# VHH binders against F-box/kelch-repeat protein At1g67480, part 4

Target 1, 376 residues: F-box/kelch-repeat protein At1g67480, of Arabidopsis thaliana (Mouse-ear cress) (q9cag8)
Amino acid sequence: MQAFALSGKKRIVNHGMCFSKGNLDLGSRLSENFMDDPLIPGLPDDVAKQCLALVPRARFPSMGSVCKKWRFVVQSKEFITVRRLAGMLEEWLYVLTMNAGGKDNRWEVMDCLGQKLSSLPPMPGPAKTGFKVVVVDGKLLVIAGCCMINGSLVASADVYQYDTCLNSWSRLADLEVARYDFACAEVNGHVYVVGGHGVDGESLSSAEVYDPETCTWTFIESLRRPRWGCFASAFNGKLYVMGGRSNFTIGNSKLLDVYNTQCGSWHGSKNGLTMVTAHVEVGKKLFCIDWKNHRKMSVFNAEDETWEVVALPLSGSSRAGFQFGKLSGKLLLFSSQEETGQCTLLYDPDASPGTQWKTSEIKLSGSCVCSVTITA

## First folded at step 20 (VHH)

Design q4 (from r6 with D108E)
Fold by ESMFold2, fold request of step 26:
Structure q4 (fold): chain B 376 residues (1-376), chain A 120 residues (1-120)
Amino acid sequence: as target 1 above (376 residues)
Amino acid sequence: EVQLVESGGGLVQPGGSLRLSCAASGFTFSSWAMSWVRQAPGKGLEWVATISYSGSSTDYVDSVKGRFTISRDNAKKSLYLQMNSLRAEDTAVYYCARGEDEFYGSFEYRGQGTLVTVSS
């Protein structure tokens, strides 16, 4: 590692336009342009990128510390594509846990074999609740939420991105509307946030979309009614919003709001769920654990919009709830009870009946709050 | 055959309290989440509260949070709703229902109901 301290700078300051030369000389080459240097001396850059793509993902932070050009390449979408073509993509599971004493949250990382890797650097900003996490372009986004200010919950508009290649957090553009307990999902490379509570605790009908290419949030069509405590999933270019409540409705609703991202409009039906404690998408199916019945999963098939039920293989009168992980197209169910002796369960939705459930040896150092799976 | 029998409804003044009960039979009560739903005059069914099969988790519609308490006694196969600080808008027929409102628009597994009238 040449100069890790230099690569660890929190941010660079903007310099003004270069005016060091009063006359433009077409033969002049600025010696400070890091893109002038070859990625690897003696290799064309195309070949060098293919060589870099063979490096195990665990070494990406070291690669990003070599120089600015390597950092730029490692962070690029092209690099993921080169790794995919080389058959080098690696899938890692990121789990936000709360320690055994219930004190602090931390991100734990494990590979596809369940081997624990390093924890992430601490999330920036104040401790928040009611935030959402999502993956886009191989990066983890932590969006909004709320914190206590002067004895009141105050919504945040902050958005942070964790770059797995650099093992660092950075700040993205703020939401247009601060929110917590909102629905969030990625659809075709764009991130959608819908509803929730605003700065004054008001229920929101507004929705926004983040375009990573422009690095901006823009409003989309609002929901017909405000909605909070809801969740979202994406299937076939559509955003499915379920669950939650509104001050303008009585009781929980099985309302399913579906946003078609191509035509920009919502369609509603009564084919949703009321409340869940966990959800995950695998293939064209959405798996949910209802708040009120932790002994089953409700499974939505997006192809025909039908619901099925899968019983959990729980012994006795277990009261444990579960949170989902996703690994290699299979579900991991992490118990919410600390030190109960309940194992992590593994569910293969594609296996034959009678062979779909296994126990997993994966152990977390605390209770699972949420998880994401990132392939890079 | 599944049977749910509600009781405890009546006339009460605003700010008053009332306790509803539901006796269950014909199924394994301790294996099911249970709910209270209500129907105000001229309106459809509305979910009020749900309690998990063990009683360890509860959920309420926002309009009743802090005022209503759902509870159960699995040994007695009974479900309860303690209603405090009643308001005129709580006037409805209250039904005991099996499950977590997965039968929205269905009446198959609910009782006959008990009328609660909150009148100023």
Scores: ipSAE 0.000, ipTM 0.187, lowest interface PAE 13.7, mean pLDDT 79
Fold by ESMFold2, look of step 21:
Structure q4 (fold): chain B 376 residues (1-376), chain A 120 residues (1-120)
Amino acid sequence: as target 1 above (376 residues)
Amino acid sequence: EVQLVESGGGLVQPGGSLRLSCAASGFTFSSWAMSWVRQAPGKGLEWVATISYSGSSTDYVDSVKGRFTISRDNAKKSLYLQMNSLRAEDTAVYYCARGEDEFYGSFEYRGQGTLVTVSS
């Protein structure tokens, strides 16, 4: 026993659990001493990371359970980058489905060949509608929405993250303003939410941005006028907000609100769309289905800000709605919640004219509510 | 509890007129755009007209432009649809709806409807 180290100190100054949490940010990094250990004994960490990047994506949760250093590495932004450089990225399709009773929602997962994989763990928190999903840093975020409580819709500010490497959900910081039926998109690693309905059902003009590095939401410049039932897409560092309605204007808004993330300001024009029931970005183009006409897609080219039309290959006079997915640079059309005999369609925007459409082998267990594609 | 109650429907000859009313309660009426939606026998719902929260802006489906006029009285919490030059294809059950009903095809807040029959 050394007297200088143990003289009353283990009873007074070494109080266990509370001892080190008062350290500064720099001290917090020093308290994670597991980073000093080799990732793999006998290998430099650079080489070890390359070896770990070769592991199939399905094994990521077990890798995260090996030790704290492996968990830190597989959760890191660097790990995705190392896998990309190694040519090991895997693209998976995530679809939120609802059964015929409308009570059971679950996330179904498929690989790039359409082969079904495991379902995700249940989303935490109460069942909600009017939420938005987005992918950032290889993680799925489920943002806000509303619940029916005693006959009234109550907006939520909750944000949940699914980590594909850990196969688990966690809670992120709440939005500053609870909202539902809002616009949401990722721009350059940041997540933007714009408009929607608030706690009292009022239309919102407020907008917020999430920075994954600080784990915080902050306000950005508000829209000039409230907007709800809208959607957002991102191109070239700009956030394009289209569709929906505003208390200040009427009906099917053709307003296009564009936020330049470099300047921090909005620009408006009448070069938007009316009410849109489905949208998806593929490459540099935005594909939309209008609520009034489910027999065509309106396609926005962000490079020159022009619109074109692509007919859907629908037989008969059906007005069935669709929901979008995407996979391997191609567009998937899932039938909406209207029962039809129509199977999933696949659109390849890069194929020769006349060969762009075909039937997809992908089959969902229920009605598609939304989908994302995550590459990790 | 949100309630919307439509009235004013009935049997009218082609070329005739009707005025529909909708009484609203259970929400801040003056903060919401309001719409009329209709459902012809055996068909899906069709949007007809929308009016902004202040009443300063209106929009209509092309088939009724120039014939129908949407209006509101925020003091009375009431929405109206004046229908002139009625045609057989206007025969439907008419519903008033809070301005959310066109997004994703939502029917969350609409009344019980009032039947308009145009026949001779």
Scores: ipSAE 0.000, ipTM 0.179, lowest interface PAE 14.4, mean pLDDT 79
Fold by OpenDDE, fold request of step 26:
Structure q4 (fold): chain B 376 residues (1-376), chain A 120 residues (1-120)
Amino acid sequence: as target 1 above (376 residues)
Amino acid sequence: EVQLVESGGGLVQPGGSLRLSCAASGFTFSSWAMSWVRQAPGKGLEWVATISYSGSSTDYVDSVKGRFTISRDNAKKSLYLQMNSLRAEDTAVYYCARGEDEFYGSFEYRGQGTLVTVSS
């Protein structure tokens, strides 16, 4: 009597939290009836929008709570354009900070003066690493990454959006391919994701583009070589992919991949950087910290396509990790290490030689994981 | 000085096979990806194949996929190109080159080349 041990494969029903599709449809489901009411009684809607555009950015969530039509206007790309024309744009710094225990990540917000504003709502989804952040149309996107589940690294395709005007998170369409440690940049209102590691840890050559208007990811031409740990930057409507590693080269790759968004093709150069731990674009310059030397930054000038080296005014261990930020055309240097009390440094690229570095009054509650600057 | 010396070229009939060899010297061969490139009469330099420094990864131009095989022996500092099912359009001078294919079709170091002629 052979006892057939029915190994009951417990289907772990991943209770996918049905983030209700409700908030993405809010733009399309403005019933025709709500659109017929004037935005402000007694005013044409164009004039009403101009009036709303004069309201300080900190009050946008309150405006969004007035009615559905106001909410629609405040969250729209058009509203940012109206504010631009009115000279009312405000630049805010968003910083993801990690506490000393590494368990509590929070987004901190600062105004253009470095004053702390109210914290963001908790970011949805699991705690991840190897994700990228990007800004598009005044929205913060947190894209993909990986997490440890039951001792295994799991790649994600999840994309979350934070609306800075409504102070709310939503889930966007998933990537076509789950990935981590990839390159990401915004180019002309589109978000590009390139390379990285896939679900099996394989090196990826695939690239995707997100269109905010259609809310869809689409594959573009793949890289010639799979690459991971790369970063991307945008100049003159082109996507530049630099740094990282490839199976074709020992160590870090200096290959520069350039995507022409008009013709939809890649071309390459050897004039790229190796692995960088941090990068940021300020104006027409790209600032990078090389992984081999944290005492200097490499600066790319997009106007003349030259590189320069700038020393960092660091007194501590060369092993200290740094992250970049930007605010009001200045570079911010944050510590990525737990040492509570490191001063934020500010670099002014327009300052006189020898006076470019200053101490910033910006204080983070923890180590900087990443930062973005959002203008609205 | 970096030296690359190709051999194994010759006349072959369509559908035939040929094996090219390249002897490398003057650099740490095992630290570099290696490539084959070719130049047909009256045409520019064309990338054909690349092999990673360890030999674990290979890549080919689409026109030769399934027909050509790039390989290497790091101990012998040698690069090889097995060419099967040769076609008239494969007629070219073949060069061994150090490094990955550059999008611009330039290789810093390449040999003098070996002529492969595919003709009936």
Scores: ipSAE 0.123, ipTM 0.621, lowest interface PAE 2.9, mean pLDDT 85

Design q4 (from r6 with D108E)
Fold by ESMFold2, fold request of step 26:
Structure q4 (fold): chain B 376 residues (1-376), chain A 120 residues (1-120)
Amino acid sequence: as target 1 above (376 residues)
Amino acid sequence: EVQLVESGGGLVQPGGSLRLSCAASGFTFSSWAMSWVRQAPGKGLEWVATISYSGSSTDYVDSVKGRFTISRDNAKKSLYLQMNSLRAEDTAVYYCARGEDEFYGSFEYRGQGTLVTVSS
């Protein structure tokens, strides 16, 4: 037949094109016949897409404003593939910073050379803590968290998405369960949230997955035990959940919960890590800074499931906390201290021993809360 | 040095009761979940029950639910297992262990065990 069927839901697909339900879609406000127009007059659409792929990423919001067809193309997964094959992918680092006083936050953006770019529009909604950020389909998601209202913590189920093509925030479907201090990671184009605290501070064992194609959250198998203050990383189609506490322990165990997304089940071991203050994935490795010892990194190799330790090149008795950035396969370590006189550290895991550490000239305008890297 | 010393085992008639005790030392007892595991003659270790660090949460293997009760006294650094309605299948060496359950792997800190024999 001449129509698409989408995930068991009835959707109308006009003119052989699909359009997104989870983003602002100017095409749904206009006549559907504009989807049949050529992308660039005088060119086949395949050639036109190749031409658009050569445009610098900074121009994407302008391109998305041309017409509904350009917007659809620039937002598509196919466009990222065309840019990759053309050698035009650009990697940008997004860092959420908080000013002195702790009231204002902003997303600072820098290119692969560390040069500062424009900041993002303000996030919608009240300031929250205990939220998580993740990248899926080239978009930044800010998930859930909590805020203080009338002396009580209020858990949120809200999910917001920043679309680099539109340079704007939009609201996605809510989580099924409001949560904060939960684990979150992307696995094969899907976003998983696991555990945390719910309404009234309830410790959660529930877990959910977001499918960007259906724009819905659905429950998956729950954890063996409730877990909060934990974090997640993804390797080889599996979700690794580590750290934090449960009803049964205060975080003194190295429990590891692993969800296999192909078979839909959890497996456990004690090959994890306790509490961390920062973590980041580079390749098949997970880099962590332990909660109690900020002078080293614990490094997990997902290929053989082993741990090793890398000492930080810190002088004297400084006890600086760090947050991670990632740029060009290297780690940036941003100090959490308000004033240290210390530069941002740069670690290249692939460099020869003795040359892996450098200082970076990157300066943030405030304290790093979190960061993501988006390639488009 | 972690030390766990079990006591209270013995010979019991079917349908009878026993209370096992475990004295703990060498670690901050109130910071750890505690478990009972058992090993029947010629068989592997079987997880029996786990209790949270505070004592507020418990979990049991299905075969003992409703018959066994795990408890703790953090002031005395002691772990207990009240075993009621004992059956021949409960005959085993019972070990006090530090940690959760075998979903997360083997128990590294165990006592020497106490033998429970359920026989007419």
Scores: ipSAE 0.155, ipTM 0.619, lowest interface PAE 4.4, mean pLDDT 83
Fold by OpenDDE, fold request of step 26:
Structure q4 (fold): chain B 376 residues (1-376), chain A 120 residues (1-120)
Amino acid sequence: as target 1 above (376 residues)
Amino acid sequence: EVQLVESGGGLVQPGGSLRLSCAASGFTFSSWAMSWVRQAPGKGLEWVATISYSGSSTDYVDSVKGRFTISRDNAKKSLYLQMNSLRAEDTAVYYCARGEDEFYGSFEYRGQGTLVTVSS
């Protein structure tokens, strides 16, 4: 009685979620026929756009559902410009939170008063680490990163865009090179990605730029040396890359790489920061938390190129990690640790000495992974 | 005080070889990347090569790639530059420098230099 052990090879049907290519083309092929209809009957389109610009930001998704032409207008860069001119711009804070189990990442949204709004749709793709987030033209981009697949770290080239006006996710063009733990910043409407680790864990010197108009990534001049764990910031139309590590020095690199977007060239300085765990730009200041000292932040003033140190009003001995946010010209300090119940701190850079720190009523549902402020 | 003392320079014919040495003191040598820089007559300071603190990584200016080899002995606190297939354009004062190469070709800590002359 030969027991035929039917080794049921469970075909893990990788349900490749065919994100149907259908949603990317919806913006470009407004058939010529729909463009001929007035945006609002009885009004010139310019006046109609001004009327739409007066609608509160929370109603933008509803406006996008009216017709294809309205959707096109609401998602456009021009619409943000019209709102700016009308004085109708609203700042919202977007925070990616992680639950105690590390499995459920959720985007939370708050208005300019710190009131929680409706949750974002689930972010497409697998849960990743080592990714970067950036804002360009009122859109949130989640760029690259890595995930564990079958015990191996897999670098990603995937780029996802969230349209804050339409409350929808889409996939953009992939990076030319999959990477994680890289530097990323927006400069003059372009998104720059610099360095990091590649698919084999190698340190990268390559840099790419995304043009939202062409929807393409293009290589720029590479860094002189590969580096990872860096962050980037933009000042005066230049890209600053600082922090992180290189293979050449023990510890963290203080090398500052500066990319001139006009000349298309890198130059370097030793006036950079060491490895930074968190950073945020508020006005003309860059706020950083050094990995060696979580009880103070370093503040760079772009006007005079000076550094100052500001103590964090932290009670207790806990090496709690922090992340930054910004809202209405104020800095927000979030705990990155699972300790549920830490109060969000608010720093007002314009407040009188000794009164800069306050408690915020903003409460996150989990630990802060990252945050962005988007104006629309 | 950081001290860097170069040696091994001299006159060599085109196509010849030379080995430069640098003795380092006054700092934790094994914790720093080290570099060679050079200054040709009438020219500015030029970066030549850098070696990582452990010696596991090296970098070179394009003009010397395949010809020059930077190495180090951390136990002896010494830096070396093996120069092969020397050319007239390699004529310069060579300096041992502490740290990684800078885009502007300035190094805060460097030695007094050793002259390398490549001439027929």
Scores: ipSAE 0.030, ipTM 0.523, lowest interface PAE 3.1, mean pLDDT 85
Fold by ESMFold2, fold request of step 26:
Structure q4 (fold): chain B 376 residues (1-376), chain A 120 residues (1-120)
Amino acid sequence: as target 1 above (376 residues)
Amino acid sequence: EVQLVESGGGLVQPGGSLRLSCAASGFTFSSWAMSWVRQAPGKGLEWVATISYSGSSTDYVDSVKGRFTISRDNAKKSLYLQMNSLRAEDTAVYYCARGEDEFYGSFEYRGQGTLVTVSS
């Protein structure tokens, strides 16, 4: 449902937006009566939901077309919970690729076996850079970024959501502050954005959180100092922000800002990492590729907050860099520039050290910009 | 081999002024934020001020805002603290330190300090 800015009223009408009942609660008795109808005649609704949860994920758009009540159920957070309890969750890999011309992006989708599925519809809005992607409640969010306009970068506050159950894009509430090159991560069902550059190119210390239940962004405590070109990871209810630059250093310090979402405050340390070209979380570990050394991964163990190093299995002189994918608890390493001589690498962090690396047959249609994994 | 040497301390009357200096060597001075910290007799360390690597941004503990000015000369590899309107509570050993501020943990390098005594 779309949100309207009317005389104090809000109306949300969309397939791909954050779930909202605001308009429905103000609707006619007839609108509420469809929710009283049985989901499947002859079954209690709880049993009917279990039956619907057995349907393969590829059929979700068809289920949403059956009737208004089925569409409501398929779009709901409850539905993914029912599927989880039924053991029916399916893991799909979504990769944003850029063609050889470097001007167009598209989302490519693969199942857990690496078999390609249909591409997503084109992302709404203008092509942007410096945006971030995140998954919350089984939905893909594409947040903010910037465009080059007349030689100046112009920050965006736009937020778009792809609903994997309905195969559609919709627009969510804007950020309070337009930003690019910011840090972004999901923590316990909420989405955090931190720092970056603002509309006039100013360095930001502001941070905000998105609550999918209220469909709103609100400010949280600002960083101690502005930070940009940074990234975020989430572990144990905390948001770890590192990398990039601050106004006070040129990115040569391992400053770490940690936000505790339960107490609402930041703490700092020097146990972070400098600049990276890629990062991904798997389990309780954060895997990073350093900007200056693409032949290793730096690995952060969130349990004891220690770092270790894993060498990449590269031979000879190589110009290749990597972007991360994640599938079934393993890392996929896609070349930043696709080359005929470099295969996608697969790393199993739980295998013995002599057996952790393999070659994957997965081949992208273009250069990997970013990826997410969505379970629904 | 990082070395920091403070100077400029001394005895001054309340309301007076002093300028502290810190000579830095053994690292690329212009690539690091620099701070002043102080320790009153029998007390712990207190962060006073921080200046960005270029000198374009500064920050101060509330008790010294408007009275103290941190500055740097990257060509001379020197850090300064201009202290005006001094009060008895400013009596301390002042250290220059490499890095941000105490928010990010203890400073790895600091000098031997220079004593400032404010008394009538």
Scores: ipSAE 0.146, ipTM 0.614, lowest interface PAE 4.6, mean pLDDT 82

Design q4 (from r6 with D108E)
Fold by OpenDDE, look of step 21:
Structure q4 (fold): chain B 376 residues (1-376), chain A 120 residues (1-120)
Amino acid sequence: as target 1 above (376 residues)
Amino acid sequence: EVQLVESGGGLVQPGGSLRLSCAASGFTFSSWAMSWVRQAPGKGLEWVATISYSGSSTDYVDSVKGRFTISRDNAKKSLYLQMNSLRAEDTAVYYCARGEDEFYGSFEYRGQGTLVTVSS
């Protein structure tokens, strides 16, 4: 009586969770059909837009929830223009903060008085470093960067956009080339990305430009030589790339690369800065902190193309890192390190000599990673 | 004082090869990128090639790419330019220069130059 042990091999049907690639077709062409309805019943749409423009910025998300047409209007570049004409523009400060453990990064928002509003929804994607942030058309872009995967740095091409009007994140088109520690700036409504490190840690000379209208990245002329750790600034419709390193020098590069957006060409000079750990544009001035000396900032005046040095009113260890912010035409100095008791400093470029520095009441929940100011 | 002394120039036929040398003194050679520049008769100074301080990176003007090779020996404080497949248009005084190529071709320190003539 041979007991045939029917070894019932339970085929574990690995139900491959088909993660349906939810076509976040976020580009869903809002069906033209909703455009036929008046924005506000009984009003012409132009008048209705003016009415909506009078609503406080903090209520924009609520407006966007009313209907698709309201959402479309509130997120539009035109809406910012209407608010500008109405004198209703509000400047808010967005700060990415890191907690003491380095595990929790969050965006904090402050109004023009430095009062904390609300935190942003969590940014999509993995935690990254070496990314850049830029503002274009009232939106925050978080561009590329790198993350540690299995002990290796992996460059990203991911671009995320935060719409301040809708209080929501979306993903934009990926960069053509994944990169980190690159230069980035907005010039005339276009976003330029220059240099950095690529997927294998190679130094990049390639540069890309994003057109928000076409939602596409395109290559522009490459730098003559690869550069990383650079920063970019825009003046008079030109892109200025400064600081960083190349394989040609032991130290930091002082080479200034200037891209003329009209002719589509690079030219260079030796009038640049070395490695800059922080920079911000306030008005027609560029404020920079050199990595070698955190007790002073270099100030470039775009009007006369001159440099000046301004002492930082810092007491203590020269090893403290700083980041810049700007609010209401003033410079903010944040600590990038959790030093217990460091106050945010405010620099007023229009104040009388010797009175430019003040203590700010702005308190961050952590160390400042980066900041942007968005007017809408 | 920074000194750069070029050698190895001469007359060569088209398609020929020549190796230029530069002896450097008066500075920490291994800390500087080095360049070759040239000046053809009746023309301005033209950048030719640059090599990084360590020799790990090189850059060339397009007209010499694939034909010229810049190299260095930091121990000997020497810079070299191997020129192959020489053309008549390569005829120039070649200068060793300290530093990276500037987009507009001014080097602070360069040698006296060595003449390279490519002629049949």
Scores: ipSAE 0.032, ipTM 0.549, lowest interface PAE 3.4, mean pLDDT 85
Fold by OpenDDE, look of step 20:
Structure q4 (fold): chain B 376 residues (1-376), chain A 120 residues (1-120)
Amino acid sequence: as target 1 above (376 residues)
Amino acid sequence: EVQLVESGGGLVQPGGSLRLSCAASGFTFSSWAMSWVRQAPGKGLEWVATISYSGSSTDYVDSVKGRFTISRDNAKKSLYLQMNSLRAEDTAVYYCARGEDEFYGSFEYRGQGTLVTVSS
């Protein structure tokens, strides 16, 4: 009497949660009607904007909560311009930190004095690596990257924006091509994305540009050769792509690709750095830390395309990796080592020789993943 | 010392084919991308083709695409350029060069060259 065990295949009815595409068409079809109301009763709107521009940056979220028109003004590029003209611009440092477990990433904010402000709301989307961050018009963009799904790297095309004035995240248009480990920089109000790895891990030569006004990504001229692991910097309306790898050489590429945004063309040279673990632009100089030597930084001068070397004030055999920040025209070097208690180094490029290095009182809650400085 | 020795040049009629060879010595050949460059009479040095260190990737100047094939044998430390459908404009001294193509500048290490003349 052989008991046929009827293995009841429980059909897991995947209830496809129809995530209703909630029309986050919170596209600011701000009803044309609110624009007719005065920004401040009794004042012309231009004068009202000037009044609002005098409010401290820390109060911008509250201002945005007053009414739709105030929100519209506070989030606008024009508002930053008005603040600039009023001499009211404030520079804040935003640092993505990672805890010792590598699972908890948070954005920390510091004012121009290095005082910690409130943390940002949680960044939307999955935890990613190989993404890039860039600032455009007072907004933080987190662009693309990859995540591990079921043991495979999945490239993303997702772009998230943080409005520093409204203290809110939004999703922007996706990249045309999902990618990670690419170069990214802002040039003249546009965001450029170059190279990287695609969805199948292929090396990309494609490049895209984002226009904040049209909220669209468009392809530009591709690189001559695919490359990944690169970084980008912008000087004098040009995009410089350095570092990383290609299939043509063993190891890292020293190729420098330069994109002229006016003529829409690439040109190349061999005056680039190889693998750069950290980089930051301060003024007309690019500061880089090479992966081979963490005891020095390489400084690129975009005016003459020359490199200089600046020794780090490190004692002992410490191979401490650093990430960069910038605040008030000074470089911040955050230790990448989990050792709780390492002092942040400060480099003042305008200081007299021998006095450029100081210790900063800035302390992060975790290891620095990346940082941006946003002025608003 | 890095040495590159080109061979295989000669006179060929338009539409003809040639195969250039380069023997490399004095460096780890398999660690370097290799290139062919050419200099036509009265003209500057022109990049022609590059092959990756492994041979897995190739790149060509547009004027030779589909006609020329760069290849390498790392065991023999040799670089090759198969030239098909040759044109009068391909007349030049061809040099084997170490490294990737440079859009701007000259290849630091190149051979003495081999002359390719395409003439009826």
Scores: ipSAE 0.025, ipTM 0.508, lowest interface PAE 3.9, mean pLDDT 85

